VH-VL binders against q9y8q3. Designs and how they scored, part 24

Target 1, 263 residues: q9y8q3
Amino acid sequence: MRRIGLEALERVLYPVIPVVVTAEHQGRVGGMLAAWWMQASFTPPILAVAIAPERYTYKLVRESGVFAFNLLDFKLVDKAPFLGDVSERLLPGKIREAGLNIVRGEVLGAPLIAEASAAVELELVDVVEAGDHDVFLGEAKAVYTVDDFRGGMWSLETYRPLMYLGRTRRPGPVYRVYLTPRGWERREIEFAGGKLKPLAEKRVRLISRVEEAVKASSSREEAVDAVRRILSEEGLDPSDAEYLVEDALRRAKSYRRRGQSSS
Short names: E, the ipSAE of ESMFold2; O, the ipSAE of OpenDDE; V2, 0.75 times the mean of E and O plus 0.25 times the DockQ between their complexes.

## First folded at step 7 (VH-VL; framework fv_axatilimab)

Design x1 (at its last look DockQ between E and O 0.40; V2 from the best seeds 0.00; counts 0 for: pae E 11.3 > 2)
Fold by ESMFold2, look of step 7:
Structure x1 (fold): chain C 263 residues (1-263), chain A 123 residues (1-123), chain B 107 residues (1-107)
Amino acid sequence: as target 1 above (263 residues)
Amino acid sequence: EVTLKESGPALVKPTQTLTLTCTFSGFSLSTSGVGVGWIRQPPGKALEWLALIYWDDDKYYNPSLKNRLTISKDTSKNQVVLTMTNMDPVDTATYYCAHSTYYDSSGYPFDYWGQGTMVTVSS
Amino acid sequence: DIQMTQSPSSLSASVGDRVTITCLASQGIDNYLAWYQQKPGKAPKLLIYAASTLQSGVPSRFSGSGSGTDYTLTISSLQPEDFATYYCQQYYDYPWTFGGGTKVEIK
């Protein structure tokens, strides 16, 4: 074996099957495509997912304590940019913009993606800090599947798992690479391509402004006040300031002009 | 905050190798996604991209210059070095270094530029 | 290589005029397009990236539009400091390429 740089770490660990994390707070529903999740306990049934404080879904889960995992079929792979590449802050209703519908779970009322192949309702039981992300631990309270799930196993003749292989590094635009085991069909989908490009660029610029304001502040309270003003100037919800400040503080250990996160 | 400055000879003879150094501050080339590129502009002509190096040592070159270009970095000195072999009078130009990032998309455009250094190639 | 064709190569205008500059790519570049301003003896300055997003500190009279292969830089009301040469650049694929430039001259 040979030693390689840590910048390749997450790509070595792919492929993974991502889930869409959905949550709601005060009438706002949001979601994000998340690759960094796991089963954490059998009894009680606990699932875990890593979410950066900058993600809108982070706020929704922290404030509501209720969320869902949604498992997508590969037939929905073209929806991934709407779920993973842009923020609900900058594209309100991004789930509906992706052509997906929200229904409510029967046990916790969690927002579920109607088109998902499976969904799990989760009650937040703990949040564990892990550097630039928090690990959200949720106890599963309900699970739903389509008819494709039978015999205690998926039928891969009909269910095509959506697997994520990471981002390209070749010249040109960044692509997110997806795969399904049936026939090893592969899709490369441009990161924030087309009409999503300016929204993703806005997010980067916003994060950079937040980082500069936090660096210039002498206290967390002062930083939150400064970020509230930035959000107001951008026409965004000032109540998001605490989460953006937290994200910036965590990223201060990594010298960059802007904060970046993975899901 | 962010600055870049080109340094190197103002005059070179045909067939010689040009070595240009970009010294920068306000950012680090050890930061994920950060890159530094080289662009030239012949007098009265349009801009031409030459090369780009990223934080992880990935390198890209303009193929129109074949294998004449080499780009390298010294992160501890905040420097990027371009060498260009077999100089010709047609290579007379102002040479710029510029900051870019390569994250979430193919890269952000060159958002910070050095002042440029004029290189004349003559006998 | 993606060719970038700017039009016009030069134009003459007065303070207060609306100015438009067009950039045509030889293939779709999905809004990976930047606009730069360059004054004589100076380095280029980034004005617009992602086809339509204004760089920090750039006056709001500058705007960008377009998609696919066709892109436009607009200066809504030309100011004395806007007399310069403007370049488009695609950053969709390597090699990154620039347009030929548009010189905006005072009438």
Scores: ipSAE 0.000, ipTM 0.473, lowest interface PAE 11.3, mean pLDDT 86
Fold by OpenDDE, look of step 7:
Order: sequence, then C-alpha cells, then structure tokens
Structure x1 (fold): chain C 263 residues (1-263), chain A 123 residues (1-123), chain B 107 residues (1-107)
Amino acid sequence: as target 1 above (263 residues)
Amino acid sequence: EVTLKESGPALVKPTQTLTLTCTFSGFSLSTSGVGVGWIRQPPGKALEWLALIYWDDDKYYNPSLKNRLTISKDTSKNQVVLTMTNMDPVDTATYYCAHSTYYDSSGYPFDYWGQGTMVTVSS
Amino acid sequence: DIQMTQSPSSLSASVGDRVTITCLASQGIDNYLAWYQQKPGKAPKLLIYAASTLQSGVPSRFSGSGSGTDYTLTISSLQPEDFATYYCQQYYDYPWTFGGGTKVEIK
C-alpha cells in the first residue's frame, strides 16, 4: 500500500450500496440517494445515515421524525441518480417524476418506494452533528423484502444490488458510476442529464447565492433574513432559510478545518 | 476574500525554463473541488489555457505545448507552481493564475484571477 | 480540441446601445460556456458561467443565452464602463479553450 491524500478518502471507500432515504412532512414526500449509511446498533436495531442540511430530505426527516431506507435493484439505475441529483425543493413530486411509486409502511406509515427490493421504516432517535453533515439515527420498526430474500439472506437470483463506485473527474459533465455484482456491469450516468440540467443548475445557483448572503451577513439572523428574501424571489418556501443557512455555515466551518489541517 | 498573485522572473532567455509561483489566500487546495489554473495572454492576443491542478493532485495540461509544462501544488503554503521548459520568444505573454471549482453538479470556470505577471523571453 | 469562434472581432457602439457577441463551438459543449470581460492592463473578469448564469456582482444588463454550439452574450444597454474586450470560454472538455475575443469600442 501507498499513502495518499485525505482528499481521496471518500473515493477510497467506494463501492457502496446506496439507499434511498424517503420521508414526508405535511403532504410533501421526498427522497434522496445516500451512500453514507450504516447499521449502528443490533439491539435495538438502529441504522444511521449522513445528510446535509441543504437536502430537502433533511427537512422532512427533522420535521416528521419518521423516515425509510429503500434498497434498489440495478434495474432502476436509470432512475436512482435522479433522486440524488434533483431536489424536491425545486421539483415537487420528484419521486413520481422519476417514475417511481410510493406505498405506505404498515407500522409507521413511512413512505416507501414500491419498486424497491427492500425497505426499512425508521423512527428517528437521535441526530449527531458530524461536521458538514448530520448523522441521523433511526430505530428500525419494520423491514420489507422481495422474494429474492429467503432463508435469511439474499439469493441474488433476481435481485441485483445497485452499487455506487463514485463520480468521475470530468471537467464539464459530471458522471456517476454504478455497478452490479452480476458480471460487474458498469453504468456511467451523467449528473442531471438532458432536461434535468436546468433544475440542477438552479440548485447550484441557489446554494451559491445562499453562501454569498451568509458571507455578507454580520449575524445568523441577518443571514436567515437575506436567504428568506432569496427564496421568496425564487418562488420557494422562505421557511427553508434556516436549513440553507445552517448548511452554508457547516460547510464554511468544514472548509476552515481543512485549511488548518493542511498547514 | 480570495486573492491570487503570480511571481517569477520578468525576463527569461530562450531555451531556459520558466518557473512561476501562484500564491493565494481566501481558499485552500485541501478543499474538495478546488482547482488552480494558469492562463497566458500574449500582448494584444487572446487568452490561452495552460494547465490546471485540483485538490486531489489531478493535473491537466494544454497538449499544444508538447509536454513543456509541469504544474504542482504546495497546499501548506497555498502555492501552485508552473514550470515551462524551453522558452521561446513566442512564449512572451502575461501569465495569470486563477481559481476554479469542480462541483458535483458541474464544472466551474475561472472566477478569481491574479493580476498577472508579464514574462518576456529575449536574448 | 474544441475550437471557439467568436464574432465579431471588434465592434463600435454608443452608450445605450444593445450589443450582441456570439461564440460558436466546433462541437456541442452543453452550456459549459463562460464569458469574461477584460479591460486594458487588467485580468479577465468572469461575467457569466453555465452559458446564462450571472456571476455575483455582475450587472443585470449582461445576459447569456444559447445551447449546443451557439452562444450569445448580450449587453442590453451599453454603459461607459462596458467598453472592453470580451472572451468566451468552454470548459466542457480539456483543453479548455477561449474565443478570439471581441473588442467593444466607443463609436
């Protein structure tokens, strides 16, 4: 082995099997593809996932206290990235737009992806600040699987787990690489390709404006007010301002830490 | 505030190697997505992209310069160094270093520039 | 390499005029196009990125449009401070390439 830079840590940890985190609040159902998750406890059964405050799913989970993990088959590889690339904030009904359907869990009533190969209903038990992300701890209350899961494990006769290998280093278009254990089929999918690009770009612009507003503000309160105005101008929900400001502050803090560690 | 400043010799003899240093502040090359590039501009002519280095030490060069370029970084010093071998009078230009960012959603062009340093290649 | 053909090379205009500059890429660059303003003796300044997104602090009289291979920078009402040279740049693929520039001069 050779020592490499810490900047490559994330990439070293791939491939992983991502989950789609789903949640609902006040009739809004959202979801995101998340690679940073784990089982945190056996008794009680607790799962964890890292989510940044900027994510609309962050809001949904925080507000509702109920969320779900969904494991997807590789057959959904063309749909899955959509859930990570586009924000529910900018595209209401994102999951439906992706061509996926929602069913309710039997125990918590959590929104589940109907096409998922497995799903877990989770009750939020804790949120731990890790840095630019928070780690959400959820206690599993129900588990669902397709018939491929039998005898205590996946048979993999029909189920092809979706794996994420990471993003490419394209100067222009960004591609994410997905794999399946079956023959290691490789898919490179362009981030928000085609008609989705304007939405993705709008998200980036919004985040940039938020960052500038935060930098220009002398207090958190001033920043929140500024971001409320921005959201209003964009026809978005001004109540999301606190989340976006928090996200920007977290990233700024993370940036400072990285700078210090490099010196 | 983001600032970049180029430093190096103002005069280089033909066939010699040019070494330019970009010293920056307001950002770090330890931050994911951050890149620093070099661009030059001959007097009265258009801009030409030379090289780019990212936080993860990924490097890109203009192939038209036939491997004359080497770009490196010292993250701890907030510096990026460009070397160009076998200098020729045709390489006389103002050389700029500039900040760029690579996002998950897309690439980003040069949003912050140094003031530039004029390099003259002459006997 | 992707060639960027910018036109016109120069133009004369008066304050208040609508100015249009075009940039043609040799292949599709999928809106990975930036516009810069450069004044004599100064470094370029980023005006627009992603073909149509204004950089922070840039006046709204500047706008970018286009898709595929054809892109346009528009100054709706030219101001005295806008007399400068403008460059387009693609960052779709390496090597990054710039247009030949358009000098906007006072009539």
Scores: ipSAE 0.013, ipTM 0.537, lowest interface PAE 9.0, mean pLDDT 89
ESMFold2 (binder alone), look of step 7: mean pLDDT 92; pTM 0.942

Design x2 (at its last look DockQ between E and O 0.03; V2 from the best seeds 0.00; counts 0 for: pae E 15.2 > 2, placed apart)
Fold by ESMFold2, look of step 7:
Structure x2 (fold): chain C 263 residues (1-263), chain A 125 residues (1-125), chain B 107 residues (1-107)
Amino acid sequence: as target 1 above (263 residues)
Amino acid sequence: EVTLKESGPALVKPTQTLTLTCTFSGFSLSTSGVGVGWIRQPPGKALEWLALIYWDDDKYYNPSLKNRLTISKDTSKNQVVLTMTNMDPVDTATYYCARKYYDIYTGYYDAFDIWGQGTMVTVSS
Amino acid sequence: DIQMTQSPSSLSASVGDRVTITCLASQGIDNYLAWYQQKPGKAPKLLIYAASTLQSGVPSRFSGSGSGTDYTLTISSLQPEDFATYYCQQYYDYPWTFGGGTKVEIK
């Protein structure tokens, strides 16, 4: 690998799967196509999206505290200019002008695109300044999907993710380039399978022996000495003993905290 | 080092077809946004754009000459080929190929950033 | 087609002079304009793109300005190596067109 200039950073990160961020305040519904989003937490379920302050949707989310993410199927790619290239300020009702419909979420009343393949209602919990964009953190309160989502994953036989590759760099009109990963090879790879399986089993046995040695010890010094012996017997570096003892103690402490939780 | 070099006949008879090859190194037409174009310059006169081909095979021709021009590429050979039919003495010029630079900051402001040294083509009987 | 009218067609100047070359488009071109330098027997060299952005390796005495239909190349202090012909080019709309050139000669 070689180092490249930071001016290329954004292009390295494409393709991305954008979402349409929708929000409403005082009867005004707006939306924007956003590529810079992520899941930020499992518990609670928090999603993040970067929005520039000059965007109309920025105002709507700040003022209402409620918004939604909408995932689009590639069949809607011809609608992208209405969603991502023009502002609600300049084209009131742009979502309707694109031939799309707004419905309301059942939990927060967030505006959702009815034709979306999935939608998530979000309650704003924080806004973090990050240079020329602010990062909006929203706790997910409801999720909706079409029948193509089943068994805990998308059915890519029918759901065609909309992916964005960026814009053209030639004279004349600018084009935004999208794709869907049709014909993508899918592989399920066994965790630590094949000839790695004995090593994975050895690790499980090692961790169990370390945990039992720590539990049986009356002091940290005794635990470290016991784990050093275990490592030597396994042909491993005895200097790792202090780390493994500390790791075992952290796991034991974390288990007790979770085991005492009311949530 | 990025270079382009034009090759083809120095002398062509009227009505014949001119074929010019641009061979380049230091970059690839497989790179998104990259293009190679052809520009000519009659002796002592101004530059005239002829044709342009992009990495995705999108092609542009000067409308005044479109029915005479064909541009194509071979990405694996790092070559772009221009064919111009029915040559006439007024087509006597130096023919250049040039790369369109991929400016990641100003996608609306691309220009021809590196030029070949040119090849002189004379059309006479 | 967008016509590019470049003036003057030639000028004579001394080393150290400030030189200004203008390029007028027949319609607005939204800063889709490049300036090239060409010495006799050589290929053109890109100086400025996007009306005002200096190409890497080009001396800072070169600058570009303008908007809409009116664009200017300025050489703040002419050097011996700057005697050449200068061309503007619009790349706003198809077909892309060049100005007629400005020859800068030693006085």
Scores: ipSAE 0.000, ipTM 0.391, lowest interface PAE 15.2, mean pLDDT 82
Fold by OpenDDE, look of step 7:
Structure x2 (fold): chain C 263 residues (1-263), chain A 125 residues (1-125), chain B 107 residues (1-107)
Amino acid sequence: as target 1 above (263 residues)
Amino acid sequence: EVTLKESGPALVKPTQTLTLTCTFSGFSLSTSGVGVGWIRQPPGKALEWLALIYWDDDKYYNPSLKNRLTISKDTSKNQVVLTMTNMDPVDTATYYCARKYYDIYTGYYDAFDIWGQGTMVTVSS
Amino acid sequence: DIQMTQSPSSLSASVGDRVTITCLASQGIDNYLAWYQQKPGKAPKLLIYAASTLQSGVPSRFSGSGSGTDYTLTISSLQPEDFATYYCQQYYDYPWTFGGGTKVEIK
């Protein structure tokens, strides 16, 4: 082995099977693709996932205390980037827009993705601060699977787990690389275009405005008020200001300069 | 090496339609995040953004040009085409095509980082 | 549309001088601001993007700063090859717009 830079740590940990984290609060159902998750305990059965405060799903889980993990088949790979990159904050009904359907879990009533190959209803038991992310710990209350799961093991006859290998480091455009379980077939998935770009741009601009507001503020309270105004101007929910400020403050500790060149 | 080159008529009559082609190499317009735009500059004047097309065929236009613009791409030929209808002497300018990259995953934004040499278009009777 | 007001329209300077060019946006553009250099008969060249990030290959004497609506390009020590016209551009929102330009001439 050779020593490499710590900046490559995340990339070394791939491939992983990501999950879609779903949650609901006050009638708003949202979700996000998450690669940073694990089983934390057998007894009781506890799962963990890292979520940044900026994510709308962060709000939903915090507010409701109920969430779900959804495992996707590779057949849904084209929808995965949508779930990861578009924010429910900016696009209400994001999951529906992705072409996915919601069904209710039988135990907690958690929103589940109908097309998922497996799903787990989770009751929030703890939140641990870990740098720019929080780790959400949830106790599993119910598990659901398709028929390809036979008692104790996936047969993999029909189920094709979606695997994520990470982002490329090529000069120019950044690709997200996904894999099939079939001989590790590599597929670089192009992100869907159209109205996704304006939404993505809007998200980035919003984050930038939040960062500037935080930097210009002498207190957390002042920052929150400023961000409330920003959200109001954008026609968004001002109550989200606390989460966005928290996110910006955390990121500021290890700020990475924006403006990466494609050259 | 990334290059762009504009081609088209040097002279256009008033009311006619201008068609310009941008041929590029060193990158592909099938790649996510890549866009090609057109910018013009009248002699001795400032730059004006005209249009932009992305890899997924999403298009943006300068609204000040009153729907006179159409942008399209041929990915297989590495070409982007701009058409401008009802040309007027005021449209006399050097027309540039340029590359722009947008990283939707990391949130990094580029400006127009590589430009063609430009092609001078004169509108005259 | 976002208006970009660039000042001054022209300035005279000598080699070794510190030069500052200002760009004012009609609304906040959150550092979505680029600076270009253009020499006569040539296409614009990207110098700075994201308000303060130096493009690869650009000399370190060039720097960008600012926030909100107010941005500046600074040349710490003007070199002979720096006499040109400079433009700012916002890419915060469509339509993308450019400043009026600043011509840096030799004194």
Scores: ipSAE 0.014, ipTM 0.517, lowest interface PAE 8.3, mean pLDDT 89
ESMFold2 (binder alone), look of step 7: mean pLDDT 91; pTM 0.931

## First folded at step 9 (VH-VL; framework fv_axatilimab)

Design y1 (at its last look DockQ between E and O 0.29; V2 from the best seeds 0.00; counts 0 for: pae E 16.7 > 2)
Fold by OpenDDE, look of step 9:
Structure y1 (fold): chain C 263 residues (1-263), chain A 123 residues (1-123), chain B 107 residues (1-107)
Amino acid sequence: as target 1 above (263 residues)
Amino acid sequence: EVTLKESGPALVKPTQTLTLTCTFSGFSLSTSGVGVGWIRQPPGKALEWLALIYWDDDKYYNPSLKNRLTISKDTSKNQVVLTMTNMDPVDTATYYCAHIYYYGSGSYPFDYWGQGTMVTVSS
Amino acid sequence: DIQMTQSPSSLSASVGDRVTITCLASQGIDNYLAWYQQKPGKAPKLLIYAASTLQSGVPSRFSGSGSGTDYTLTISSLQPEDFATYYCQQYNSYPWTFGGGTKVEIK
């Protein structure tokens, strides 16, 4: 083995099977593809996932206390970027727009992806600040699987796990690379491709405005107020302001730390 | 509103090092996907890409000038700095910094430019 | 490096004319082609990216087309403000490279 830079850590950990984290609050259902998850406890059964405050799903989980993990079949690989690249904040009903359907869990009533190969209803038990992300700990209350899961394990006769290998690097276009173990089929999907482009641009513009507002503010409160105004101007929910400010502050802190280490 | 502005010496002597600073507003280099590049244009000639730095400190240089170029960023100051060593009269040009962002089309080309700063290399 | 050959180097046209500028890449650039307009003493302005996508705020009389190695910028009806130098740029591979430019002059 050779020592490499820490900046490559994330990529070293791939491939992973991502989950779609779904949640609902006040009638808004959202979801995101998340690669950074794990089982945290056997008894009780607890799963964990890292989510950044900027993600709309972060808000939904925090506010509702209920969320779900969904495992997608590789057949749905073309829909995965939609869930990762587009924010429910900017596209209400993005799961539906992605061509996926929602079904309610039987125990918690959590929104599940109907087309998922497996789903887990989770009750939020704790949130731990790790850095630019928080780790959400959820106790599993129900598990659902397709028939491919039998005898205590996946047969993989019909279920093709979706694995994420990471993003391609520059130069050239950026793709997310997905795999399935069945023949190691590889799918490269353009980042924010097609109709996602305008939404991606909107997201970037919004985040940039938030960051600038935070930078220009002398207090957190002032920043929140400023971001509320921004959100209002954009026709978005001003209640998201606190989360966006938190995200911006964390990013700013992280970059300062990086700059200090490299100097 | 996105703005970029180049600053640095207007006159550099041969063999000296040129240091240019791009100060920008309206965006942040802490934002994923954001990059700032440098492009130069000799008088009456075509544009030449020099270097590019992204939010994650990933850097790219024109191979023809790679050994002479260094690009860096100060995210907190909204600045990108380009240094070019061993300047020669042939390096006389207007130097631009410009904003990019990668998304659906890979790297988004330079959508916002500074006004440019003329650098003359002369003894 | 990918060379961008732009043609013509200059052309004369009148207001209302259809203007076509071509850019040929030495290898396929998969539509990662941008067009810029530059007026004297000014920075370039992005017109088109991804070969055919119009930049926000750019008049619809500008259009881009092409694929592979061959790309075209078209001005359907030249306006007085369109007299400028135009550049193509590939951003498929580093180093990013520009065409030699096309100066659109008043006939």
Scores: ipSAE 0.327, ipTM 0.759, lowest interface PAE 1.6, mean pLDDT 91
Fold by ESMFold2, look of step 9:
Structure y1 (fold): chain C 263 residues (1-263), chain A 123 residues (1-123), chain B 107 residues (1-107)
Amino acid sequence: as target 1 above (263 residues)
Amino acid sequence: EVTLKESGPALVKPTQTLTLTCTFSGFSLSTSGVGVGWIRQPPGKALEWLALIYWDDDKYYNPSLKNRLTISKDTSKNQVVLTMTNMDPVDTATYYCAHIYYYGSGSYPFDYWGQGTMVTVSS
Amino acid sequence: DIQMTQSPSSLSASVGDRVTITCLASQGIDNYLAWYQQKPGKAPKLLIYAASTLQSGVPSRFSGSGSGTDYTLTISSLQPEDFATYYCQQYNSYPWTFGGGTKVEIK
């Protein structure tokens, strides 16, 4: 064996089977594709997932205390990068725009993806800080599955697991790579490729407009006001302006860096 | 406002090593998909790509220069450095650094360029 | 390596003319093609990327077309400020390569 650099760590650990984490707060449903999840306990049944604090879904889970894991079949692989890379703040209803439907769980009312192969309703029980992500611990209160799950395990004759391999490192469009063991089908999916590309292009224009407004501003307050106007003009929620300003500051050295916790 | 600026010697003697620094602002190499490349143009000649470094420290070089090139970055200083060994009069050119943005849809090849720095290799 | 062949190497045209510049790749480049404009003493300026997408701030008289190995830059009605040298570039495969350039001059 050869020792390699830590920058390769996550790629060594792939492939993984990601879940879509879904949650709702105040009538807004959001979702994100998450690769860093695990089962943490059998009694009680606890699942864990790492979520970065800047993700919209992070806010939804923290505020509602209810979320769901959704396992996807490989037939949905074309939608996976879109779900993982597009913020609900910039594209309300992104799950519906991806051609997916939300139904409600019977126990917690958690938003579930109707097209998922399995879903688990989760009640938040703890959040543990782990560097640049927080680990959400949720107690499973209900589990749902399609008929592909029989005899206490998946039938790979009918269920094609979606396995994530990471992002490519070539210049040009960045592709997310997925595999499935049935037929060893491999897909390299561009961020928001295919019929979802026009929606992603709108997001790119909005991000650019936000970044330009932040760079043109002489203070955080001015930047927030400018971004509120942009959101309003685009029919988006102006209350997201502070988040978008902070996100833009992380991407640029213009005007203000992110604040830091007390030490 | 995205800006890039090349700095380094205007005159280099044959066999010396050229070191060029690209100092930039308005973007960060900590951002996924972002990269900085180097391109040169001999007087009256076409553009030639030299090297590229990405945010994750992935590096690419023009093989025609037989590994004379080394590219590195200092993300905290917003700098990218190119070294080119064993300079020869044929290497006389204007050297540019340029930004690449690859973040989902709307990815751009060299969309922002520095003004360029002329490097003369003379006896 | 992918060779990019531009044609013509130079042309002479009058204001108002339609100008067409061709770029031929030695292998398919799947629309990973850019066009740049360069004026003497200045850095190149990106005009078009992804074969046909106009860069922000570039006048609509510029357009790009093509696929596979054959690509074209068109200036629908040449203006005085368009006299420059134009370069194509593929960014499909390393090493990235540029065409030899097309100098557009006043007739």
Scores: ipSAE 0.000, ipTM 0.403, lowest interface PAE 16.7, mean pLDDT 83
ESMFold2 (binder alone), look of step 9: mean pLDDT 92; pTM 0.942

